VH-VL binders against Lysosomal-trafficking regulator (mv). Designs and how they scored, part 7

Target 1, 99 residues: Lysosomal-trafficking regulator (mv), of Drosophila melanogaster (Fruit fly) (q9w060r2686to2784)
Amino acid sequence: SLNSQILYNFAAKFLPVDGEIEGEIIITDLKLYFLATYRCRYFNVNCDIANITEIWLKRYQHQETAFEILLDTNKSLFFSLQNADDWKIMREVFCDKIV

## First folded at step 1 (VH-VL)

Design tA5 (framework fv_tislelizumab)
Fold by ESMFold2-Fast, scan of step 1:
Structure tA5 (fold): chain C 99 residues (1-99), chain A 120 residues (1-120), chain B 107 residues (1-107)
Amino acid sequence: as target 1 above (99 residues)
Amino acid sequence: QVQLQESGPGLVKPSETLSLTCTVSGGSISSYYVHWIRQPPGKGLEWIGVIYYSGSTNYNPSLKSRVTISKDTSKNQVSLKLSSVTAADTAVYYCARVFTYTSGYGMDVWGQGTTVTVSS
Amino acid sequence: DIVMTQSPDSLAVSLGERATINCKSSQSVSSYVAWYQQKPGQPPKLLINDASNRATGVPDRFSGSGYGTDFTLTISSLQAEDVAVYYCQQYYSTPYTFGQGTKLEIK
């Protein structure tokens, strides 16, 4: 749950096939959450870190700020971070899963 | 000026645990990622692991079962413990910082290194 | 693990001439490569981060370039103080890995 200690917090966009959702990424020792700024279909997107199989670094709007998370269910989550420092921290936290 | 300084026993017997300390002066370890890197005699550099500003760690998988990195922010120190050492662990051990906001992810300040010899 | 391979293993260059060291990664590392200089008895010193950004205090004769899998460190006019071993490093994915090093000597 979100009651777990928060290790990292980043401003981010969740990028489903049908749009862009502004919010923030919160990482605990067990889970990754995306919490939308506005209530919408994607207001809370989350996964267990243990269920992440691969992370692919991606470009978004011509910047290297995005990443795609592949889950063991064969579903993927696509995010863009707002600044390069946060993206580099994400790479460090999940470096063993990056392809 | 920020400085990092490694310290430790120099000699460790096979099967024992190697314990090293990195002391930071001129800055706070809370603002840095601190990496441990080693260099066997006459060889190149090998990354051991890192402790992030949050206290989370990440280790080289080849060493993960034997290595622990921790920090004590009140003492401004980062420690490395490597268990079950063998002759292959003989190396100069370095600590190095990453200051993500200014230096990027390159390690911009290194300690002078401490020599560790594993012998009976 | 990403393997970083440098070429050549050793290089002799005359004073004032250009030195070029190459680094190849086994898979794309974007621009997340650093270059280090190590002189005998000293720790490594950061020269370049993010493939092409000079670190603070590094002379402008040092430059880096590359993206993806192929990276180059160039010293435009070799000085005596540049004799050292040079290492590339990727920080795209852990474990972070270094090249085997290139020993630079004066002819």
Scores: ipSAE 0.000, ipTM 0.569, lowest interface PAE 15.1, mean pLDDT 85

Design tB1 (framework fv_tislelizumab)
Fold by ESMFold2-Fast, scan of step 1:
Structure tB1 (fold): chain C 99 residues (1-99), chain A 118 residues (1-118), chain B 107 residues (1-107)
Amino acid sequence: as target 1 above (99 residues)
Amino acid sequence: QVQLQESGPGLVKPSETLSLTCTVSGFTVSSNYVHWIRQPPGKGLEWIGVIYSGGSTNYNPSLKSRVTISKDTSKNQVSLKLSSVTAADTAVYYCARDLRYSYGMDVWGQGTTVTVSS
Amino acid sequence: DIVMTQSPDSLAVSLGERATINCKSSQSISSWVAWYQQKPGQPPKLLINKASSLESGVPDRFSGSGYGTDFTLTISSLQAEDVAVYYCQQYNSYPLTFGQGTKLEIK
């Protein structure tokens, strides 16, 4: 459950090593959540914003609307956004972390 | 069958605290988000705040200093308290369910009319 | 705060004709918009969520479209029971905000 103020919502795909999961990215002041229903089950991936070390802008299916979040745990999360407006906002929100 | 029903005093005096209760049936307040929304006579809708399934809250900044939303899981009720009321707080007050915060408010109570008058 | 602006403030449409209501957000909100119908003396009723997803039990003459800042609610063939005020609402960011409402009347 989200207990902090929601700052942004974006339609997004979570991109594991194989496949894609459609859902939404929710950004609060403290955390980034990816929420989806996947294979008839609730799916949740999240991280603390303070633990984000780098964000790498990526290309997915010939569009420049994807990004990879690198965490201080050496884990990474790879997402694709649906449109250029959301991608522009993502770039502005995380401008200090973009490589 | 999912229902929400608002209740509370229809008349509140200026400077007092407005206390409303939303009683829910067909779901548990611990499993869904519940919002409070108000509508002054002849005007549009204003979001007041939300209580999440886990019990945390978010409030409209314009009302945050005066608003408290809480819940009682044993009674399956959500409560709204609005302090220091004025005539500007006269409105119909609604509670509404939200299954996922991103999907809008799918079931609303019928509303309770609150008049702030001496 | 994200400001939601509806147009027109009111419109009159003949029975059986197409009605179109627009909603514009001051910032990009992706698809995080819901549409509500409110009849006098009744609470709002959710019609459309996620910009285009029709709520269960809502007649298929209602449809929603849009992404980013521009959203549209369409009633393909107006029925008498559709006379109401319609509101758009964003849930991209707190505080949640509603449009000012569009009053739909029969010509």
Scores: ipSAE 0.000, ipTM 0.577, lowest interface PAE 15.0, mean pLDDT 84

Design tB2 (framework fv_tislelizumab)
Fold by ESMFold2-Fast, scan of step 1:
Structure tB2 (fold): chain C 99 residues (1-99), chain A 120 residues (1-120), chain B 107 residues (1-107)
Amino acid sequence: as target 1 above (99 residues)
Amino acid sequence: QVQLQESGPGLVKPSETLSLTCTVSGFTVSSNYVHWIRQPPGKGLEWIGVIYSGGSTNYNPSLKSRVTISKDTSKNQVSLKLSSVTAADTAVYYCARGSYYKSGYGMDVWGQGTTVTVSS
Amino acid sequence: DIVMTQSPDSLAVSLGERATINCKSSQSISSWVAWYQQKPGQPPKLLINKASSLESGVPDRFSGSGYGTDFTLTISSLQAEDVAVYYCQQYNSYPLTFGQGTKLEIK
């Protein structure tokens, strides 16, 4: 089932330069997806886990609940976690990439 | 087998706080969204709010000042609290499973509902 | 808030005939609509996701169509067990909103 293929999922905001998009992050064995709660231009944001070079903890709106994913293409994806405990999932999956 | 089951007091007095519990089996509240929906007698469905897999919440603006949804992952339960109740809050209350990827497009499994009457 | 309006409020159809229920949104919601069936004394049951995707275990006589603001639920050959109230629901944006419901009865 798709639930058996999903390793983790948790609520997050995707933070493009022009706004905030509510949604959730889904982590599988090969990819990280961001799926927006509502339809918008950022409805299908994803990356291959193998292409992630670094992950940086960031501050967002006065709290340390955000992180930036740097890809090998020199592009980055910026997210804010709605639950700070979900950062533990990022640490466990990407321990060798977190700065 | 995936199941959700609501439980609550049945009768609540005006101005008090309504507390309901949704107990889930066959999935974990850490892996799915759980929604609360209500239905007044003979009326349609009203979405109350959702708690995401990570624990963050979104509420219907019409209820936001009075509603709190929380979860206990160790007991695999979701709770709804609605303060300052009035007769307008009399309804059957449902909890339902959602997930943006698998079942997030719609609420695919619902509890049987628990009836709440607000009366003095 | 996005308002969902169903038509008709009630519908009587003979066994074996086609039933059609319409749902209109106050703004474009692409295909982000679900349809539910509710029988007396039971919780709602999900029938259709993303306007036209049939949920597992739902009979193939049910189908959905539409995009943008106008959506339709069709039952190609009404069976006795299809007597229920049907609701459309948008999930394009919060708060999630339902139509007022369409009561389907046998003629």
Scores: ipSAE 0.006, ipTM 0.600, lowest interface PAE 11.1, mean pLDDT 82

Design tB3 (framework fv_tislelizumab)
Fold by ESMFold2-Fast, scan of step 1:
Structure tB3 (fold): chain C 99 residues (1-99), chain A 119 residues (1-119), chain B 107 residues (1-107)
Amino acid sequence: as target 1 above (99 residues)
Amino acid sequence: QVQLQESGPGLVKPSETLSLTCTVSGFTVSSNYVHWIRQPPGKGLEWIGVIYSGGSTNYNPSLKSRVTISKDTSKNQVSLKLSSVTAADTAVYYCARAPYDFGSGMDVWGQGTTVTVSS
Amino acid sequence: DIVMTQSPDSLAVSLGERATINCKSSQSISSWVAWYQQKPGQPPKLLINKASSLESGVPDRFSGSGYGTDFTLTISSLQAEDVAVYYCQQYNSYPLTFGQGTKLEIK
C-alpha cells in the first residue's frame, strides 16, 4: 500500500492543459503520485519512477518552483511546488534525471 | 478496530427523502474518505458518492440532483440524504472507508442497512 | 463514465482447481482496479488493490493481474469458502464504477 512506502510528500499543484489542481505529491520507492485535495478528472495522476526519462525545471507564475516530468511514453506531467525547501528536495531526489 | 455501522428507517414512502447515518469507530471522518454504495435486491453494486477528509463531496452523476452527503465530525458520523425516492431506490445501502491514497480500494465496509421504498 | 465488464457472468469450478475471472474497462485505467468478494448476506470484502496487490489477511491463493483495459482475478486452488460473487471496481476516475459481478460456484 502507498502509506507504508512513502519517502517524501509535498504540497503541490498539478498543472494540466485546462487548469490548476491543488494537492500533494507523494514519492515512494516505485512511483510518484499526485493526490488531489478534492477529487476531479485528474485525481489519479501518477507515474512509475523507472519510466521518468527527464525532468525539466520550469517557471510557474514567475517563480522557479515548477517542473515537468517527461515519461518514456512521450507524455509529460507539469507540477508547481509551494515552497523553496520542497523544490530543493525535489531537485536532490531526482538530480540524475534533471536536464 | 476499524468499523462502520449504517442506520436508517428501513421503510420509506415514495416521493419522501431517505436519510441514513454511518457511524464510524477506530478512525475519524476528518482523516479518511467515506463512500456510499448501494445494492438493489439480486443486483450489483452502484457507487453513490464520497465525502473527503476536508468535507468536499463528489456524487454519481445519475444521482447528483437527489443526493447529499454530509458529516458531523464531533459525532464521527457521515450522513446520506436521497430525495424524491421511488421503488428503484430499494436497496441495501453501505458506507465504506477508503484510506487517503490512490493505492487502496474501499478497505472496510459497514454491514449494510436495508431500505425498502413502498407505500 | 468508465464501464467495467466482467466475464463470465457465472463460473463453476471443482474444489482444488483454478478459477479465473476477467474484467475489461471501456477506457485505459492503468492499474487502478480493486477486486471484492461478496458472500450472501455480507458486505463486499476487499481482496486486491492496484490490480495486483493482495490485501492483508487475504489467502495467497488469490492473485490479480492486468494493466490498461484487461484485468484478471485468479484463485489458484478453489476452496469451499471461496463461493461468492466477485466484483472488479475502477478508481481511476469518477464516478467510481463496478463490474456486474461474477458468481463463483462449486462444480
Scores: ipSAE 0.008, ipTM 0.597, lowest interface PAE 9.4, mean pLDDT 83

Design tB4 (framework fv_tislelizumab)
Fold by ESMFold2-Fast, scan of step 1:
Structure tB4 (fold): chain C 99 residues (1-99), chain A 120 residues (1-120), chain B 107 residues (1-107)
Amino acid sequence: as target 1 above (99 residues)
Amino acid sequence: QVQLQESGPGLVKPSETLSLTCTVSGFTVSSNYVHWIRQPPGKGLEWIGVIYSGGSTNYNPSLKSRVTISKDTSKNQVSLKLSSVTAADTAVYYCARDRIAVGYYGMDVWGQGTTVTVSS
Amino acid sequence: DIVMTQSPDSLAVSLGERATINCKSSQSISSWVAWYQQKPGQPPKLLINKASSLESGVPDRFSGSGYGTDFTLTISSLQAEDVAVYYCQQYNSYPLTFGQGTKLEIK
């Protein structure tokens, strides 16, 4: 987008109810994007950072490297980080939203 | 036609505050990120900080207690203030623009640089 | 902080020969690396972003590669105007950090 600049990037999996989609989380000053190629098509999930109410640390495959983003619409997005060290950056960026 | 130009005093006394201005043309400071970078004589590049399109800032932790970056959208200018200077702050100071689109990063346009010498 | 280490510190290459400059990050940074060229008395010039994306107006003899922790800038056939100091820079996380620079000279 015209207003967005990349601040951080992580390899991540988006976790819908049935399945996993491998891609990247990109954080800008205004939005969080998840970008992937899925079934030979471009895949995008995003939210405005201002609309994030809470971020909950979760377990995925018995490790605490996943998190759930709760939006002000009462919808949520569930992700798993491929590198646990990237969680340190998430904590720094969203320290006031992490439960 | 995008340009950035740094300006400010070439000499600053120890313990004083250095103040630099970056004047931009060909884009607006309200729609782009602007970084400050410095380069001491004979050394490499050191990132100082950034001001985002929305006005928020982020600073190098090594300089955070002494640095303020601000902008004046009516003048299309970005300013850097560095307090309590010492001889170690002697450097060429650059301002630089980031690209403003997801997936496009890198400081694509830089000012010419302004030399600041800290000396009594 | 992510530390960026370049190798070698200086490199001498004959005209028309291949030059390679390496950059290593202290932790994984995906592809979030930019490369800059700096000539004496000039500001740095962006050559490559996102590890391998060539900037508009940059000659196609320049290329970048790498992912994770190891990155390379390659000049396939060195020309006289390529004499400069080259810097890698990560933008995976703040603070933004640069390598120490590699000085490229003609043999």
Scores: ipSAE 0.007, ipTM 0.595, lowest interface PAE 11.4, mean pLDDT 83

Design tB5 (from tB1 with heavy chain D98S L99T R100Y Y101R S102G Y103W; framework fv_tislelizumab)
Fold by ESMFold2-Fast, scan of step 1:
Structure tB5 (fold): chain C 99 residues (1-99), chain A 118 residues (1-118), chain B 107 residues (1-107)
Amino acid sequence: as target 1 above (99 residues)
Amino acid sequence: QVQLQESGPGLVKPSETLSLTCTVSGFTVSSNYVHWIRQPPGKGLEWIGVIYSGGSTNYNPSLKSRVTISKDTSKNQVSLKLSSVTAADTAVYYCARSTYRGWGMDVWGQGTTVTVSS
Amino acid sequence: DIVMTQSPDSLAVSLGERATINCKSSQSISSWVAWYQQKPGQPPKLLINKASSLESGVPDRFSGSGYGTDFTLTISSLQAEDVAVYYCQQYNSYPLTFGQGTKLEIK
């Protein structure tokens, strides 16, 4: 499922409207993937880095560990990372790649 | 055949900047990730940093204030600069490649020995 | 930083016997572990990717397993050429970190 070189990967939760899915975020130079730990409807979610227009920093369960990605298609993806260190790295990764 | 080769001075004086070059063949630095790793005599491996296919870098926080990794795509070379060196920077320095088919570093250079005079 | 701790620090195994090296991470890293073999005077050689994926050209007596925080490298039947230091390495997040190494010797 990966078609580019992996830059980062993080334990994460994908937060669709209808649930909470445990898995991993994988970031390459071209794409962001979410791969679920267990088989489910959202076992593979992805988007092109070039299509990310904004990243919105969010709190999840009173921790500064979440973020929302806004795509140029006007769709959004909402994730929570396991810890603040991963979130800081994620923020730095996107700081110079989005407007 | 995929190959990486480190080169640079074998001896560097304390407080100076260490400059190393990694020359690659069999792949392009524009399509692969190149890491720098070091190993002090008799010790384990320490990751220094990486340069991504697009030119962005990520550094070990323990070295971030002193490290710069850059590349020259026309020469297919990756460079490491480490400023303000001390005897603690004495090590064998390796460059290595990683790809999206497994994040492990699948091809390594032979290593270049750097000694910082006491 | 994620700390990778290997056990034992050194291991002596007889030829033809099974060797087992363990690696523990300070936090969950899924399957994002690589294993390397380093012989004296040589650079490290990648053996295993993603905890259990055998690298091309590596003998099938080598295998990896584990998920989360506990990982194992196994050599099913030790050969003389397997004498080396073995390192685990996580790539779950930056900075990338290596275990301290396990020295494998013949009994």
Scores: ipSAE 0.009, ipTM 0.597, lowest interface PAE 11.2, mean pLDDT 82

Design tC2 (framework fv_tislelizumab)
Fold by ESMFold2-Fast, scan of step 1:
Structure tC2 (fold): chain C 99 residues (1-99), chain A 119 residues (1-119), chain B 107 residues (1-107)
Amino acid sequence: as target 1 above (99 residues)
Amino acid sequence: QVQLQESGPGLVKPSETLSLTCTVSGGSISSYYWSWIRQPPGKGLEWIGVIYTSGSTNYNPSLKSRVTISKDTSKNQVSLKLSSVTAADTAVYYCARGEYSWDYGMDVWGQGTTVTVSS
Amino acid sequence: DIVMTQSPDSLAVSLGERATINCKSSQDISNYVAWYQQKPGQPPKLLINDASNLETGVPDRFSGSGYGTDFTLTISSLQAEDVAVYYCQQYDNLPYTFGQGTKLEIK
């Protein structure tokens, strides 16, 4: 039923310390989700947008496609979008919602 | 509430491309994952592929070289193209909604459309 | 690919009796199993997700259990309307795969 509130979606990779997890980033009015395509310990990663303290622009494999999101719990989420155009759109979304 | 209806040609000649359309009513396709599944006469279910909210796709490796799944959000339709068909592609084809990615089974299915491959 | 194997291929059960259908995966899939009911001429209907969670509107005589590689669908008291083919499906990994189906009929 959360699908009715989806504002944005992007193909993405979640990047834990020891791997790459393919999936999608889904942004609603209140939350950011990463939904993995395959079974893994990171099958559903999510956070409240209100709990995001910093967003850092990152490179992944020499391309400007990645973000690191820092939460108020001092945990971080690191992910890469499939291309620079999606990354630019994502940047604008964060600029609009998180200053 | 949400209804799915598959449509396409009932008969396709060998070597041609099969084109099917799934029309969704009662909800937007952009907020869900959509799969195609087929069922040959008297046999079980075979998953063909999925298209995600982003428009990214994943296909069954056995069909990957011949399959394309796409969607048109303005028409609220999900489409399947299967190239170079043979008699083995004769089946009932279903579209189905996957809610919350692979966290759930497919909760809404179309009625299915029958495709026969023969000359 | 993950192979899903159902047993038996078919079973006949008397009205009011318990029916049990088994599903085995070729590798550990945690609880990422759905069960479907398919009646002749109809699309499959989702009964159970996450191995044991009943879909809304599904009668409580249906139950699912299992974790890892072994899963079971149980109908505690068979009714005439339950005659169908039942399929298990894993959604732990792509490609999604189904069992071969179990045909349930009345004795």
Scores: ipSAE 0.006, ipTM 0.598, lowest interface PAE 11.1, mean pLDDT 83

Design tC4 (from tC2 with heavy chain G98E E99T S101Y W102Y D103G Y104S; framework fv_tislelizumab)
Fold by ESMFold2-Fast, scan of step 1:
Structure tC4 (fold): chain C 99 residues (1-99), chain A 119 residues (1-119), chain B 107 residues (1-107)
Amino acid sequence: as target 1 above (99 residues)
Amino acid sequence: QVQLQESGPGLVKPSETLSLTCTVSGGSISSYYWSWIRQPPGKGLEWIGVIYTSGSTNYNPSLKSRVTISKDTSKNQVSLKLSSVTAADTAVYYCARETYYYGSGMDVWGQGTTVTVSS
Amino acid sequence: DIVMTQSPDSLAVSLGERATINCKSSQDISNYVAWYQQKPGQPPKLLINDASNLETGVPDRFSGSGYGTDFTLTISSLQAEDVAVYYCQQYDNLPYTFGQGTKLEIK
């Protein structure tokens, strides 16, 4: 059951290997969600914050707005935020996990 | 406690544009998704569309050519415009809040505003 | 579009007895179903999310079950204040669609 308070909310793009999906990132005390509508269906990617091993700062379209989340399962999630201000907040939230 | 209040003209003439406003109090609209739903007299519920935190929208395909949903975060308001109205658009119109924490059911609803399309 | 069909259209149940309302989807929607209660002159009230998760503040006599295409809303012991129209809604895919409603009355 997800009865958690939203701490942060950012407009974002999820960047799979061969595309991009526009949506939003929602951060709670326990989880990070990416939520979108993609091809007329709901799209949800999420992870437990405790399962994040590393976050790598990345560029997307020559802007410093992207990051890659590495999970303990060896899966990675690649996102880009809409602007540099959101990216700064993201860095502050996860400063202990950033490489 | 979050409260929603719809407001509208009550009576709209055929072929005109219906404009409704939902004023949200007790919380910011910026952190949630907002939907519009309508209910014709004595009938069931029909989903009209949603506006996301990003400002992006999705509409019921049956209404997409006539409907626009927008929001004004400074006024804490969500708005609906429906063009080229006919008698079939006579209904109570509701705004409602969506959350992903419960699986996207609509947990807070306005009281509804009655719209009658008549000459 | 996903079609949601409720049965029965209307149901009369005696006070203290069990009421069961059914909802069927035209395709597999996993557990992405919400149930609403609507009393005359009032907006719908969310009762249940994810087919079976009771909303905070809703009496525990209400329960939901089901997965895939067949869903049920149960009121274990009908109270007078439960007289209302009940709607199921899917949120597996856009557009969101509602059942036609089931009117619950006291026998």
Scores: ipSAE 0.000, ipTM 0.578, lowest interface PAE 15.2, mean pLDDT 85

Design uA1 (framework fv_ucenprubart)
Fold by ESMFold2-Fast, scan of step 1:
Structure uA1 (fold): chain C 99 residues (1-99), chain A 119 residues (1-119), chain B 108 residues (1-108)
Amino acid sequence: as target 1 above (99 residues)
Amino acid sequence: QVQLVQSGAEVKKPGASVKVSCKASGYTFTSSYYMAWVRQAPGQGLEWMGLINPSGGSTWYAQKFQGRVTMTRDTSTSTVYMELSSLRSEDTAVYYCARDRYSYGFDYWGQGTLVTVSS
Amino acid sequence: EIVLTQSPDFQSVTPKEKVTITCQASQSIGSSLLWYQQKPDQSPKLLIKYASQSFSGVPSRFSGSGSGTDFTLTINSLEAEDAATYYCHQSSSLPPYTFGGGTKVEIK
């Protein structure tokens, strides 16, 4: 659950095909969650870390602050991070999955 | 500029409850940050009391305060509250709110609220 | 719960001397260790996050090091304005978060 072994939290934007949703990425032992309040409603996107096949570094608004997670289900999740410190943690946690 | 402004000093009798407020400004209150409460008895160290996620209202309390502490927030005023019940003389302390960047540390702190519990 | 043991409790230091403060965790916390400075009658201020990363505006004489269970805060050349109590803090996973007992640094 969300309350189990939270290892890292950081500010992020979830980037659907068109638009931005501001929220938080929470990384636990086993899962990555994106949690937000969107249009006055709870919004949640999550995946098991074990199901992540690749993470692709991306540019967002001409900065190297974004990444795309590719899941074994052929689903992808696209996020942007707000600062360099959070990006260093992302690189360390998922070093083995970054292409 | 980020600011956390707390309510003023309180004097309470043993057995009473106190509710301290912390008004946030300078950032998006419901995004990317938790709010923690930390207290400090006179001449003593820092003691973590609990944490609230202003977005969903989820709370986590230190076991020592479980059953006596309640943390809430009002998103319309960007304010968090900490209510401590069944007060004892040992609860005399300065109570701080502090912004937690999702477990990356308490980067901004309120000015503190002195709560004195005496008969 | 994770217990943080800070040493020394108190240190009186001549200006320009090096100050070393140690924080030991009862179990491994990776790099999830923070350091705060608190001056009398003031709120604490964040100095170091993630064991070794300086917070914005913190003078370069402050540095943090360590991982796992053993952590150190160093002030390489003590200035008068550094007289304060220093606290370590862990946020390694789930709340509860805990603080060390503090180290008071005074200028002699």
Scores: ipSAE 0.006, ipTM 0.570, lowest interface PAE 11.6, mean pLDDT 82

Design uA2 (framework fv_ucenprubart)
Fold by ESMFold2-Fast, scan of step 1:
Parts: C-alpha cells; sequence; structure tokens
Structure uA2 (fold): chain C 99 residues (1-99), chain A 120 residues (1-120), chain B 108 residues (1-108)
C-alpha cells in the first residue's frame, strides 16, 4: 500500500540472479517499491528507505545505467534504468558522492 | 509561505540575449527542490525548457534549447537565472520558473511569469 | 522524446456536467503523469500528481486515472470557476519532460 507521497517514479528492470524483470521503481518518503509489469515471483519487491545503507553505480550490459541498493540486512537489490539521465537523478537524490 | 518572484518584462531585438531571474522564498532553497523553466508563446501551450538543482548546480536542458540556454543559481540570494541567447521572434513568450520536488517530478509552485518580446 | 496527445482540444460544457479529458503517451510512462490547470492570464496550478493523487487543496470533483499510455482527467460536476486550459505532463525521464497540447474548457 502506498500510504506516503510518491516522490520519484521511473521505468526500470529488477535484476535478480536468475533474470530480468520489467517494471517501475516508485520512491516515497518511507519506502522504495518495485512493481513488475507482468505477474511473477518478484511482483512485490520493496524496502524501507531507512534500511538502505548504500546505493552504488553498476554496469549492466556495458552501460552505466544500473545501481545496487545495499540493505542493513546485508541483502542487495539490483536495478537497471532506461537511460543514464535517470541514473544521474537517482545518484543526486540518494548519494552525495561517486565511487 | 512559498513564493517565486520573477524579474520584469523584457523587449529584445533578434540576435540578442535575455536573462530572467526567479527569486525563491518560504522554503529552504537548496533542499529537496529543483527549479524548472517553462515557456508559453502567445495562445500556445506549455513548453519545458530545462531544470536546475540549486543544491549542486546540475542542469538538464531540452534538446531544442541546447547551446542557447544556460541556467544558473545564486544560493546566497535564493535566485535562479535562465539566459537564452540568439533570440528569434519565435522566442516571444511568457517564461515561468516552477518549483519541482526532487527531480522535477511535479511543479507545485510557479512564478508569475516574465514576458519576453522579441521583435525587429 | 515522449509525445503526449490530449483530446479534445476544446470543449464547451454546461455547468454541473461531467468533463473528461484524455492524455495518451507515445510510450509507457507508468504512473508518471501530472495534470495542471491554467486560468487565463495566470500561472499553471497543479491538480493531480502520480496519475491519480490529488494535490493538497484541490476540490474533490477533480480526479485522475490511468497508467502506462492512457490517462484521464475527470471533472465530476463542472463549476464556473473551472473554465481553464488543462495540461497533462509526463515526468518519467529527463530530458525532456513534456506537456500535452492542452484542452480548453469553456462554460456554455
Amino acid sequence: as target 1 above (99 residues)
Amino acid sequence: QVQLVQSGAEVKKPGASVKVSCKASGYTFTSSYYMAWVRQAPGQGLEWMGLINPSGGSTWYAQKFQGRVTMTRDTSTSTVYMELSSLRSEDTAVYYCARGLWSGKYFDYWGQGTLVTVSS
Amino acid sequence: EIVLTQSPDFQSVTPKEKVTITCQASQSIGSSLLWYQQKPDQSPKLLIKYASQSFSGVPSRFSGSGSGTDFTLTINSLEAEDAATYYCHQSSSLPPYTFGGGTKVEIK
């Protein structure tokens, strides 16, 4: 349930170890959600923003369009964005530094 | 009480440059808000020109205006500027600044608009 | 560039009637669609964010719906003060963010 104001939304692929899932990322003041376009086991992927320890630029298929979210549980979520401009915005919003 | 106050109307000749200002008040200028510039020619619709993050100074411009538009800010006066060069008569429009949350996701407060008239 | 196509361009409506404005995107934008109202000689005003969420202070007669490529703004019961031009706006990715062409709503 999206009970908080939606702050950002962009097209994305969720990258579990076994494939690619088309969908979108929705960021609120409290949570990050991934909503899959089609029904699958990754339909409801979400995390509390307070539990995010790090967000890092990653390469995906030789493009600078992916990022990794590291949670305090030592779990990682990988996403690929449609374009580099979306990633620039993501970096600016969540990270004050580059690696 | 959020306000965006823009500079006054300008009349320019073709080939000149114009620099419009937008002074923000009522919120923290360098926090979670971006500032966009949107123009509207007489009787026409809204046209997005670009976006600036006042905190870091990062800018994003529409391809149509690349090479002609420059957006800057002064954090000490909470003011954003939009400079458009090589003016044509087709650039006659009302130019608006608008506050956008985070990435410019939506524009919740708008300036009053600045009329720029370009004529020979 | 994502193109937004609004229909109709113009509508003259009797007070208290329902008004429906549509906005179609050239590619999927999820729920990254906004609706603005612009009254003559005034700045635009935000009505709806994230396709269906009303902005604070917006009358309940305004509602938005849709996702992907097809979106609708509905004014449940038109009031005289609602005479304005309405614009959809996509913010799914930069650059550029784009606006629809606008729909002018006049009172009969």
Scores: ipSAE 0.013, ipTM 0.629, lowest interface PAE 8.4, mean pLDDT 81

